# Designs tried in a protein design chat: VH-VL binders against Non-structural maintenance of chromosomes element 1 (nse1). Part 31

Target 1, 232 residues: Non-structural maintenance of chromosomes element 1 (nse1), of Schizosaccharomyces pombe (q53ek2)
Amino acid sequence: MEKERQDGLSDKHKFILQYIMCRTAGVDNEQVRELVQEQYGETATVEDVINELNNSLHNFDFKIKRVQDQLDGRLTLHFQNLSGDPVSQMATPYPPVQIELMRKIIEWIMKCDDYQYSLTTLQIQKLSRKEMGLAPSVIESHLHTFERDGWLRQREGIWTFTNHALAELDAYLHNEYESNLYECNACREIVIAGYVCDCGYCLHVYCCKHLAHVNCINCNTPWANATVIGRW
Below, E stands for the ipSAE of ESMFold2; O stands for the ipSAE of OpenDDE; V2 stands for 0.75 times the mean of E and O plus 0.25 times the DockQ between their complexes.

## First folded at step 12 (VH-VL; framework fv_ciduvectamig_arm2)

Design z03 (from w04 with heavy chain F109W; at its last look DockQ between E and O 0.55; V2 from the best seeds 0.00; counts 0 for: pae E 6.0 > 2)
Fold by OpenDDE, look of step 12:
Structure z03 (fold): chain C 232 residues (1-232), chain A 126 residues (1-126), chain B 110 residues (1-110)
Amino acid sequence: as target 1 above (232 residues)
Amino acid sequence: QVQLQQSGPRLVRPSQTLSLTCAISGDSVSDDSVAWSWIRQSPSRGLEWLGRTYYRYKWYDDYAVSVKSRITVNPDTSRNQFTLQLNSVTPEDTALYYCARDQGIAAAWLYYFDYWGQGTLVTVSS
Amino acid sequence: QSALTQPASVSGSPGQSITISCTGTSSDVGGYNYVSWYQQHPDKAPKVLLYEVSNRPSGVSSRFSGSKSGNTASLTISGLQAEDQADYHCSSWTTSSTYVFGGGTKLTVL
């Protein structure tokens, strides 16, 4: 690997950083791996490059965060701003009304009943009308913006957080919704798609599969009897 | 560069508490990308992982079953160090003790030890 | 938790290729791809050679490679050199959120 310049990063590292930063929705770990190998050769690892980048980024309150998909375990890398309120410091500037709507949607998702951690379009429209006086067409427009910018994903009219949103909002969610969130006992990340045993042991869908357990590790109750977290 | 410096007594009496400290340089004990472990080595048992501590918006501890009832691994953020306490020691606890960092990237851990302390030989004897 | 099984010793001549096996269970080596290998010279702390079965940290020679099949992980050292004489340890993360080590293998270069 190239020695760091006097400014702390080599040109190749800067290039890789730029590559990650330009992809606001996150970058597939394999794509970054290919890029690293192209720049430094086959013996170079993503982990080493990311660690070096993070050492420099730390001084600026930035971080590259690796996120594992809760369903299929796919790894993505995300450029994260650690300074201030993540909701207020979104990568894409939003009008105040959109920021407020996003804040409300986060709240509604986190406080959803029955471990759903998701909302239907109709639910969002109803709540937004009630609390913000927004018309359905306006809400739809904003939802599309949030989806476009990688904050929310929609499947069959059901909305929830993307991996990018989870990465950016991680600290915020822990701080504001500690009593409303579940953590995976295996990887200690927030669970919006997974299982919780009656004993309280919680796993992501992927983590549960990866552990290859039929029964809960904590109480030996079959996972088939566990409560499902999220709609997936 | 990350450095781990161990300190503590090298002789402990049976039934007493073994206490060791690992001072961290070049990283933070509260770094959410890594964990901090204690490992011991003996001719009879080889390398044996004992436990770890790590921070992820709150502090977590994991311990080996063999020592779970007797072990405590504590962070000290004020001094950027972490400690090992092993209660009710016996001659079987005589070993070379290492502190080590568990390597990870941000929120994803890779589950290997990349930096090690210099080791501390602790003898349990009357 | 029972230690992973390694051969007590292996030997080879300079230039040869040797393989060290590490056998566990479905709860450790067979359960995850979180197998790591360490080299330890006398009076030194272990040094990581491989992580996640086959990944090399920076500064580790390409002569070291790793693989896994079922419950058995393997470390291969190609082009054996005198400096490779050391103890080698395997480790694995477990389904119980713990680490387990092998018994260690002493490599002698003849």
Scores: ipSAE 0.395, ipTM 0.782, lowest interface PAE 1.5, mean pLDDT 90
Fold by ESMFold2, look of step 12:
Structure z03 (fold): chain C 232 residues (1-232), chain A 126 residues (1-126), chain B 110 residues (1-110)
Amino acid sequence: as target 1 above (232 residues)
Amino acid sequence: QVQLQQSGPRLVRPSQTLSLTCAISGDSVSDDSVAWSWIRQSPSRGLEWLGRTYYRYKWYDDYAVSVKSRITVNPDTSRNQFTLQLNSVTPEDTALYYCARDQGIAAAWLYYFDYWGQGTLVTVSS
Amino acid sequence: QSALTQPASVSGSPGQSITISCTGTSSDVGGYNYVSWYQQHPDKAPKVLLYEVSNRPSGVSSRFSGSKSGNTASLTISGLQAEDQADYHCSSWTTSSTYVFGGGTKLTVL
């Protein structure tokens, strides 16, 4: 037929793309696997469908990124816009002061002491007062908004990036914070929860647990003696 | 549709540099979701992965231990291709060489080769 | 020599099931689930059959299945057909950020 496929994608591919796009905080890989099997049958895999989508999306500066949780290895899929400033894109619905706060929190997390890659509520409040003149009650409100919207997570008042934020900020963190950044030697992704050996070899918590060796493969020192990255 | 087209000399003398090119169509050498690998095959060693290059904010490479001191894999974004250079070759480097698209730049992408070039038989002899 | 151990050859009759093993170490097959299998007919490039131990790409027959236990991965071909006569290779990602291949298995369909 002379009728052309726009973008080369079937209606089923477009359905899967829409499903992922509508879930800004990320979508569980297993939920997408179930949808792929429902739409295409048992022969189809999520990996093939996502690769086909990404081949088409590349022309429009978009992609779907799969992210492995650094602690438990759970996979999620995230739709990303590759054009423009990722912090502005991430924080588009926020007032200017809240966008600036997010930029500062990113900086403070990446430059924090002792491999923590996380900040307490009190630390954020004190830094915000000092550097931005913001009241503590305003900070508490903004932090809960960032948590609700899936940009930051916390346990017992200790705040760090979500997997969604790491996916969106990936290039930004490499470009702006290269000297403050650890990468996993197994998978080459940013580490905010993991271990670094005295020799410099670094692994995510999950990557370390998933490997069969109890010692660092670079220097044979036990991982039990390694420096912990992050608070988890 | 992704296609990989190989080119390069089929005869190389010992101690010289083996140089092969893989031209990419239907994808970009700077596609940051994949890597670009060279693999060779011989009757005595079977398939042997040699190395790869990939783009993540900058160019990275990984090389097999057996050839790490002699190998370079170079991207060329302007021509949408990547090359293999293997220095100081010996007759043991005689093999059928393949380029391949590599789905393994992170643990989440499950590490396999989905598209292969046609293969180039390279003989190293005097 | 190959880093992963495969039998050199295996044979079976049409309709039969055949299993090909691929044995590595805790640094590759045992340490990761990134085992893939390739079919190679004479004078052709390899073609992926399975990845992540047991996942089939689109268009690969359900007659091909995979599993892993400890340091050993297995490819099973059920309902053997004449066109299955080929070489079969396993591959794994390693903790050294490299790939390794098995030596290959020649399948003969009797």
Scores: ipSAE 0.175, ipTM 0.660, lowest interface PAE 6.0, mean pLDDT 85
ESMFold2 (binder alone), look of step 12: mean pLDDT 92; pTM 0.946

Design z04 (at its last look DockQ between E and O 0.59; V2 from the best seeds 0.00; counts 0 for: pae E 7.3 > 2)
Fold by OpenDDE, look of step 12:
Structure z04 (fold): chain C 232 residues (1-232), chain A 127 residues (1-127), chain B 110 residues (1-110)
Amino acid sequence: as target 1 above (232 residues)
Amino acid sequence: QVQLQQSGPRLVRPSQTLSLTCAISGDSVSDDSVAWSWIRQSPSRGLEWLGRTYYRYKWYDDYAVSVKSRITVNPDTSRNQFTLQLNSVTPEDTALYYCARDQGIAAAGFEYYFDYWGQGTLVTVSS
Amino acid sequence: QSALTQPASVSGSPGQSITISCTGTSSDVGGYNYVSWYQQHPDKAPKVLLYEVSNRPSGVSSRFSGSKSGNTASLTISGLQAEDQADYHCSSWTTSSTYVFGGGTKLTVL
């Protein structure tokens, strides 16, 4: 790829970077592919552009991370802050109370019983009232903010991490909740939606579907007997 | 641009350990988006994948069944390189050895191919 | 793990189209779409031509195309040129989380 400027990134690369950065919840890999092809032609690849961007971003403790959806395998690109402070990794300037609430919600999700890695609205309200003295209406407002900003998603009142949250909090989760997280034996990413065999072999829903057959590839036990991770 | 530079002895005695090093330029051995593999080539066996190492908050290794009991692939972050150790070598281990960058990682979208290769090192096992 | 099966040699004239087959099993070529093809000139390392059966990396000519049916993957080279004379290798990811290669095919341009 023609580096138009000796100072690092070409204008086209900067444009692509801006495109990704402006989409705080992440951007679909196919959209970026289309953009790359538009800018550089059909022979250009997303991988090449992203690698070049990341080479520059590395010096600033940023990275474009590609995340695979744990359910359907869809790829999205995320601008990631690699700074060690989880508060600084939050792209949105939240008030201290909201940051603390988010931290608590992360903890509650990660320490949730029965491999659920999710919380109901009621659970969050009860825990927040107990630990932070927050009213239900305030919690609802904050949850809405977290959802809006792409940190949490809810389905029928059940809350869990988005792919964006997983991307941003990846290092934090590994550092703070190592004993509470599962990793996929296929792709080595954190599992919040998947299966764990009795032998301990763990796969994302997508990875299981894509890579695994009827039986566990580690112990040959049927996947039908596996424990479900997450609510999905 | 990614470059892989191989080094190591070209002659190894039977029952000894074959050791090779692959120095990386233009990328990091701890890059969580790629894996680092060893592959060998011989007239009798063609290309044969031996094993790989990669980092994802911790180090992982995968090995071919044919050499699993004898092989170790180790990263060296201080020197930005990775090594191959093959124990108890026999004349059957005589081959042209390559190091390569492997795209068979989730962050790469499970593409499962080798995009950059070292120059190759011919290793002969002989008494 | 048994190597994938390739023809030992193929030949063609300039301008012709040739196809190289790579036959595996349900545990490799037939199990996944993770077939890659490599071109290797004498005294050089292999160079990737295709990945995931039919995807071309940047810089690879559109003359190279790939397909798969069942347990057999195919590399097609259209508009054969003298520079295409080389060895061609197929590879596949396996259900055992390993790579397997074919035996290689020598292409001669007549």
Scores: ipSAE 0.298, ipTM 0.753, lowest interface PAE 1.8, mean pLDDT 90
Fold by ESMFold2, look of step 12:
Structure z04 (fold): chain C 232 residues (1-232), chain A 127 residues (1-127), chain B 110 residues (1-110)
Amino acid sequence: as target 1 above (232 residues)
Amino acid sequence: QVQLQQSGPRLVRPSQTLSLTCAISGDSVSDDSVAWSWIRQSPSRGLEWLGRTYYRYKWYDDYAVSVKSRITVNPDTSRNQFTLQLNSVTPEDTALYYCARDQGIAAAGFEYYFDYWGQGTLVTVSS
Amino acid sequence: QSALTQPASVSGSPGQSITISCTGTSSDVGGYNYVSWYQQHPDKAPKVLLYEVSNRPSGVSSRFSGSKSGNTASLTISGLQAEDQADYHCSSWTTSSTYVFGGGTKLTVL
């Protein structure tokens, strides 16, 4: 229809790509669906457009990944860089001390007690002073930067990964924190908000609600008795 | 533009190993948004899913219970293909074998279907 | 040993609507919404018609629709055409991390 350029993408595809790229925290899948339908007609699907984009992006080590929110199931689209160490790639604009702080925060979240997969501002300040010698005011500034740039989110002073960070860090977390990590048995994604049964069967909050499982399918123990993962 | 092209022997003797290859074009066997499945079809059992391999931060396999002790599905990233190896075949393994791209590891959408299929390979197990 | 039950055959006249059922258990069709349907013409590989019960991939006619109630999924073909004469297969993801298929249904257009 619209003539393709020599890079294999139409101007409408490039517009969709730029829309997604400019929103580093991710873009609501339904908003992109509406945009696709406006550009291509009501029978066009976001899935086909994203697949066509990904076929072109793969040659440059980029990908658009669809991510499901662990609590409410909202789907978002995220532009990923597949090359190199994801922490180093996302942290390229940061000074070395701030890159090291990001790696430490990742470690502290993944190794925190009681399945919380989150830290309070105070915990981060104490750990960073102990392990890096950083003052609380410096930490406050760095956390603001990480929040602004889409690495971390906080609610009432409780910090954890954004959906974008989980998408970017997926391979890194699996490689570096395999023994500290839970995967959802429904969708195979990392769990930082969900439930784990005593038998080891694990579900995101949303996956548990969506599948309407009252008991664990693996051992028939009620989900009401399962260990809660995360603070939500 | 994803295409799956099958190859392999069409006659296998009982107790031997059945080995089939599926070459991929227009996608990568290590594409971490999809899986790669083998499915067979016989008059008595219809379509039967056998197993799959897929890449996330490492390689994973899932196999049907009925063949789990005899099956291996192997990726080959250097040739961009994946293979079926079914050991100790019997005449009951005579079937039309398909490879397929499997949407069942997509991070979202909960899709679980086969969008591209190979052309099929009729394999006869007999002496 | 199909885990999902389909009628062996159905028939209909051009212009009619027909429905093909696919019955499973709470461990597959009833417990998940991961039901898909495939059309297979003679000597051809299957082609997906629907996934996630009712979603149509790009290029599939709106004459094909799907639904589910309890442990039974249904494929409905409206405005039956001669080219719809084919075999139809349902499948579902299971709680054992496997796929299962129905036995298949041969649709004859009279």
Scores: ipSAE 0.053, ipTM 0.628, lowest interface PAE 7.3, mean pLDDT 86
ESMFold2 (binder alone), look of step 12: mean pLDDT 92; pTM 0.945

Design z05 (from w04 with heavy chain A106V A107G; at its last look DockQ between E and O 0.60; V2 from the best seeds 0.00; counts 0 for: pae E 4.4 > 2)
Fold by OpenDDE, look of step 12:
Structure z05 (fold): chain C 232 residues (1-232), chain A 126 residues (1-126), chain B 110 residues (1-110)
Amino acid sequence: as target 1 above (232 residues)
Amino acid sequence: QVQLQQSGPRLVRPSQTLSLTCAISGDSVSDDSVAWSWIRQSPSRGLEWLGRTYYRYKWYDDYAVSVKSRITVNPDTSRNQFTLQLNSVTPEDTALYYCARDQGIVGAFLYYFDYWGQGTLVTVSS
Amino acid sequence: QSALTQPASVSGSPGQSITISCTGTSSDVGGYNYVSWYQQHPDKAPKVLLYEVSNRPSGVSSRFSGSKSGNTASLTISGLQAEDQADYHCSSWTTSSTYVFGGGTKLTVL
């Protein structure tokens, strides 16, 4: 690999960093791998480059975080701002009302009943009207903005966090909603799609399939009997 | 460059506690992208993983079943080090002890050891 | 957990290719792609050669390659050199969130 310049990062590293930063919704690990190999050759690894970048980014309260999709295990890389309130420091300049709405939606998702970690459009409309006095059309517009910018995803009118949102809000969620979140016992990441055994052992959908097989490794109860986390 | 420097007694009496320290340079013990492990080596048992500690908004510990009841791996953020305590030692605990970093990146573990300490031979004898 | 199974020793001549096997179970080698290989010279700490079955860290020669089939992982060293004489260890992550090592293989270059 090219040695870092005296200014901290080589041009190739800067290029890779820019590539990741420009993709606000995250970038596929495989794409970054291809880029790294193109720049440094076949012997170069994503891990080495990311580690070197993070060493430099640390001084600026930034980092590149790798997120594994909770369902299919797909790996994506995300540029994360570690300074301040991540909700208030969103990369997209939202008006104050939209920031407040996003904050509320996060709260509603995290505190929703029955391990759903998701909301219907109707639920969001009702809650937003009640708490913020927002009209349904305005809410729809903001939801589309959040979806466009990679914070929320919807399927059949059900809204939840994207992998980008999980990456960006990771520290915030741990700090503000510790009592409302589940962690995977295998990879220690927040679970919004997974299973929780009666014994309390929790796994992502992907982790369950690949790490725990048929039975809970803690109490040997079949996962078929576990409680489902999330709507997926 | 990451460096691990081990320290601690090389002779321990049976039934006492084995204690070792691993000082970290070039990285932080609270780095959420890596874990910090203890491994021992003996002619009879080869390499044996004992346990690890790591930080991910809170501290986690994993231990080998063979020593789980006797082992504690603790981080020290103030000194940027981590320690091994093994209670009620027997001559079977005589080994070359290594501290090591479990390499990974934020969000995923890679489950291999990229940096090792120099090793500490600990003899359990009366 | 029982150690992974490696041959006690292997030998080869300079320029030859040799393979070291590492056999585990469905709970370790067969369960994950988290197999790593280490080279250890006398009076030195182990050095990682491969991680995740076949990935080489920076600075590791392309002469070292890895594969896995079922419960058996393999390390192949091509173009054997005198400096390759060392002990080789395999390791795997387990379903119990632990590491397991092989018994080690002594490689002699003739």
Scores: ipSAE 0.418, ipTM 0.794, lowest interface PAE 1.5, mean pLDDT 90
Fold by ESMFold2, look of step 12:
Structure z05 (fold): chain C 232 residues (1-232), chain A 126 residues (1-126), chain B 110 residues (1-110)
Amino acid sequence: as target 1 above (232 residues)
Amino acid sequence: QVQLQQSGPRLVRPSQTLSLTCAISGDSVSDDSVAWSWIRQSPSRGLEWLGRTYYRYKWYDDYAVSVKSRITVNPDTSRNQFTLQLNSVTPEDTALYYCARDQGIVGAFLYYFDYWGQGTLVTVSS
Amino acid sequence: QSALTQPASVSGSPGQSITISCTGTSSDVGGYNYVSWYQQHPDKAPKVLLYEVSNRPSGVSSRFSGSKSGNTASLTISGLQAEDQADYHCSSWTTSSTYVFGGGTKLTVL
């Protein structure tokens, strides 16, 4: 498992990297785990292979990020370009008006009242008409493009970020929306589905369930009294 | 291959600040999939985790309750290293100090130390 | 309450299996699956053997295995060899966002 690595990445490492790169919306961690075990044997772990890939990729401003779903904890792997602006990186296939709309949707989601971090289709249509002069049918088309391309997801007309979008936008959201975002105190990732205690201690839904605590560790008040973040 | 190389003085006077450095090769101190810890070992307390630093979009620290008021762990990205500062030391702080890489804390909750420095024995005495 | 509890010493003959226990609380070993084990030879840094209770990093012998029941984790070394003579430490993540270690176990190979 290391003889090929004395001067660079092995052919098996490059195969795993290509597998992840070709699945731009993210790939299930368990699918990669199975592939790693097929290529390297039963003692190999996906964590070790990803760490070795990232050690090499850092020289080129790339990274593989493991993302945990905030509700069910499912892990996906995402290939990221660390250089440049994330919204601009997505911009190449989109016309300027779609790029502007995506930036506005990001802003509207991050600045939602009442901890919602999500918008209804109607809210997006009204805001885009008011701020951009776009017709509802045009917005509907653009939203379906963003859903198809893995940037937004919706449930019953309630739109929010995918895990792919959260991974790609991580630095952008922290930089541009620092005062509007919540961060999980367990895993340090952005929270759009979770709980925040009155003292400010914040957890994803999954992190709260996984820690198995009745009360907030910071102030000892019950999680039953915490503010819910997101609509889920 | 990740390697951690420690340096720093081996004798510190009581009430002064203990400072140790851990140089990293084969990884970056700003690698946002790992954390960087200090751990010490003494006959009376065994292994004792002191604290860690790690980068996401900014630097974060976690410190053991027993030393939280006295400890600082500082990254240095330009030299690819991190340091331990422990203020107001007493002879009780005499120990073998290790730096270590904490294997990932983002998205997987991996909580173990995969690479360790060689250790630095620090004596606190007059 | 302080460190995780391990036996101070254990002994075994070559070829035998031995088990080292690590007992904590519901705030660490019992509440999480984030138990790790380390081998430390004299004058050497610790080396990780297991993480997440039973997972083995690359390069660690399959003779090392782990399990957990309630608040107690266990390290089992099968087919004991002379080079297994060392100190063994357990560790766990805690609800206070800290790591804790056991007191260590000295394994003597007879």
Scores: ipSAE 0.312, ipTM 0.713, lowest interface PAE 4.4, mean pLDDT 86
ESMFold2 (binder alone), look of step 12: mean pLDDT 92; pTM 0.946

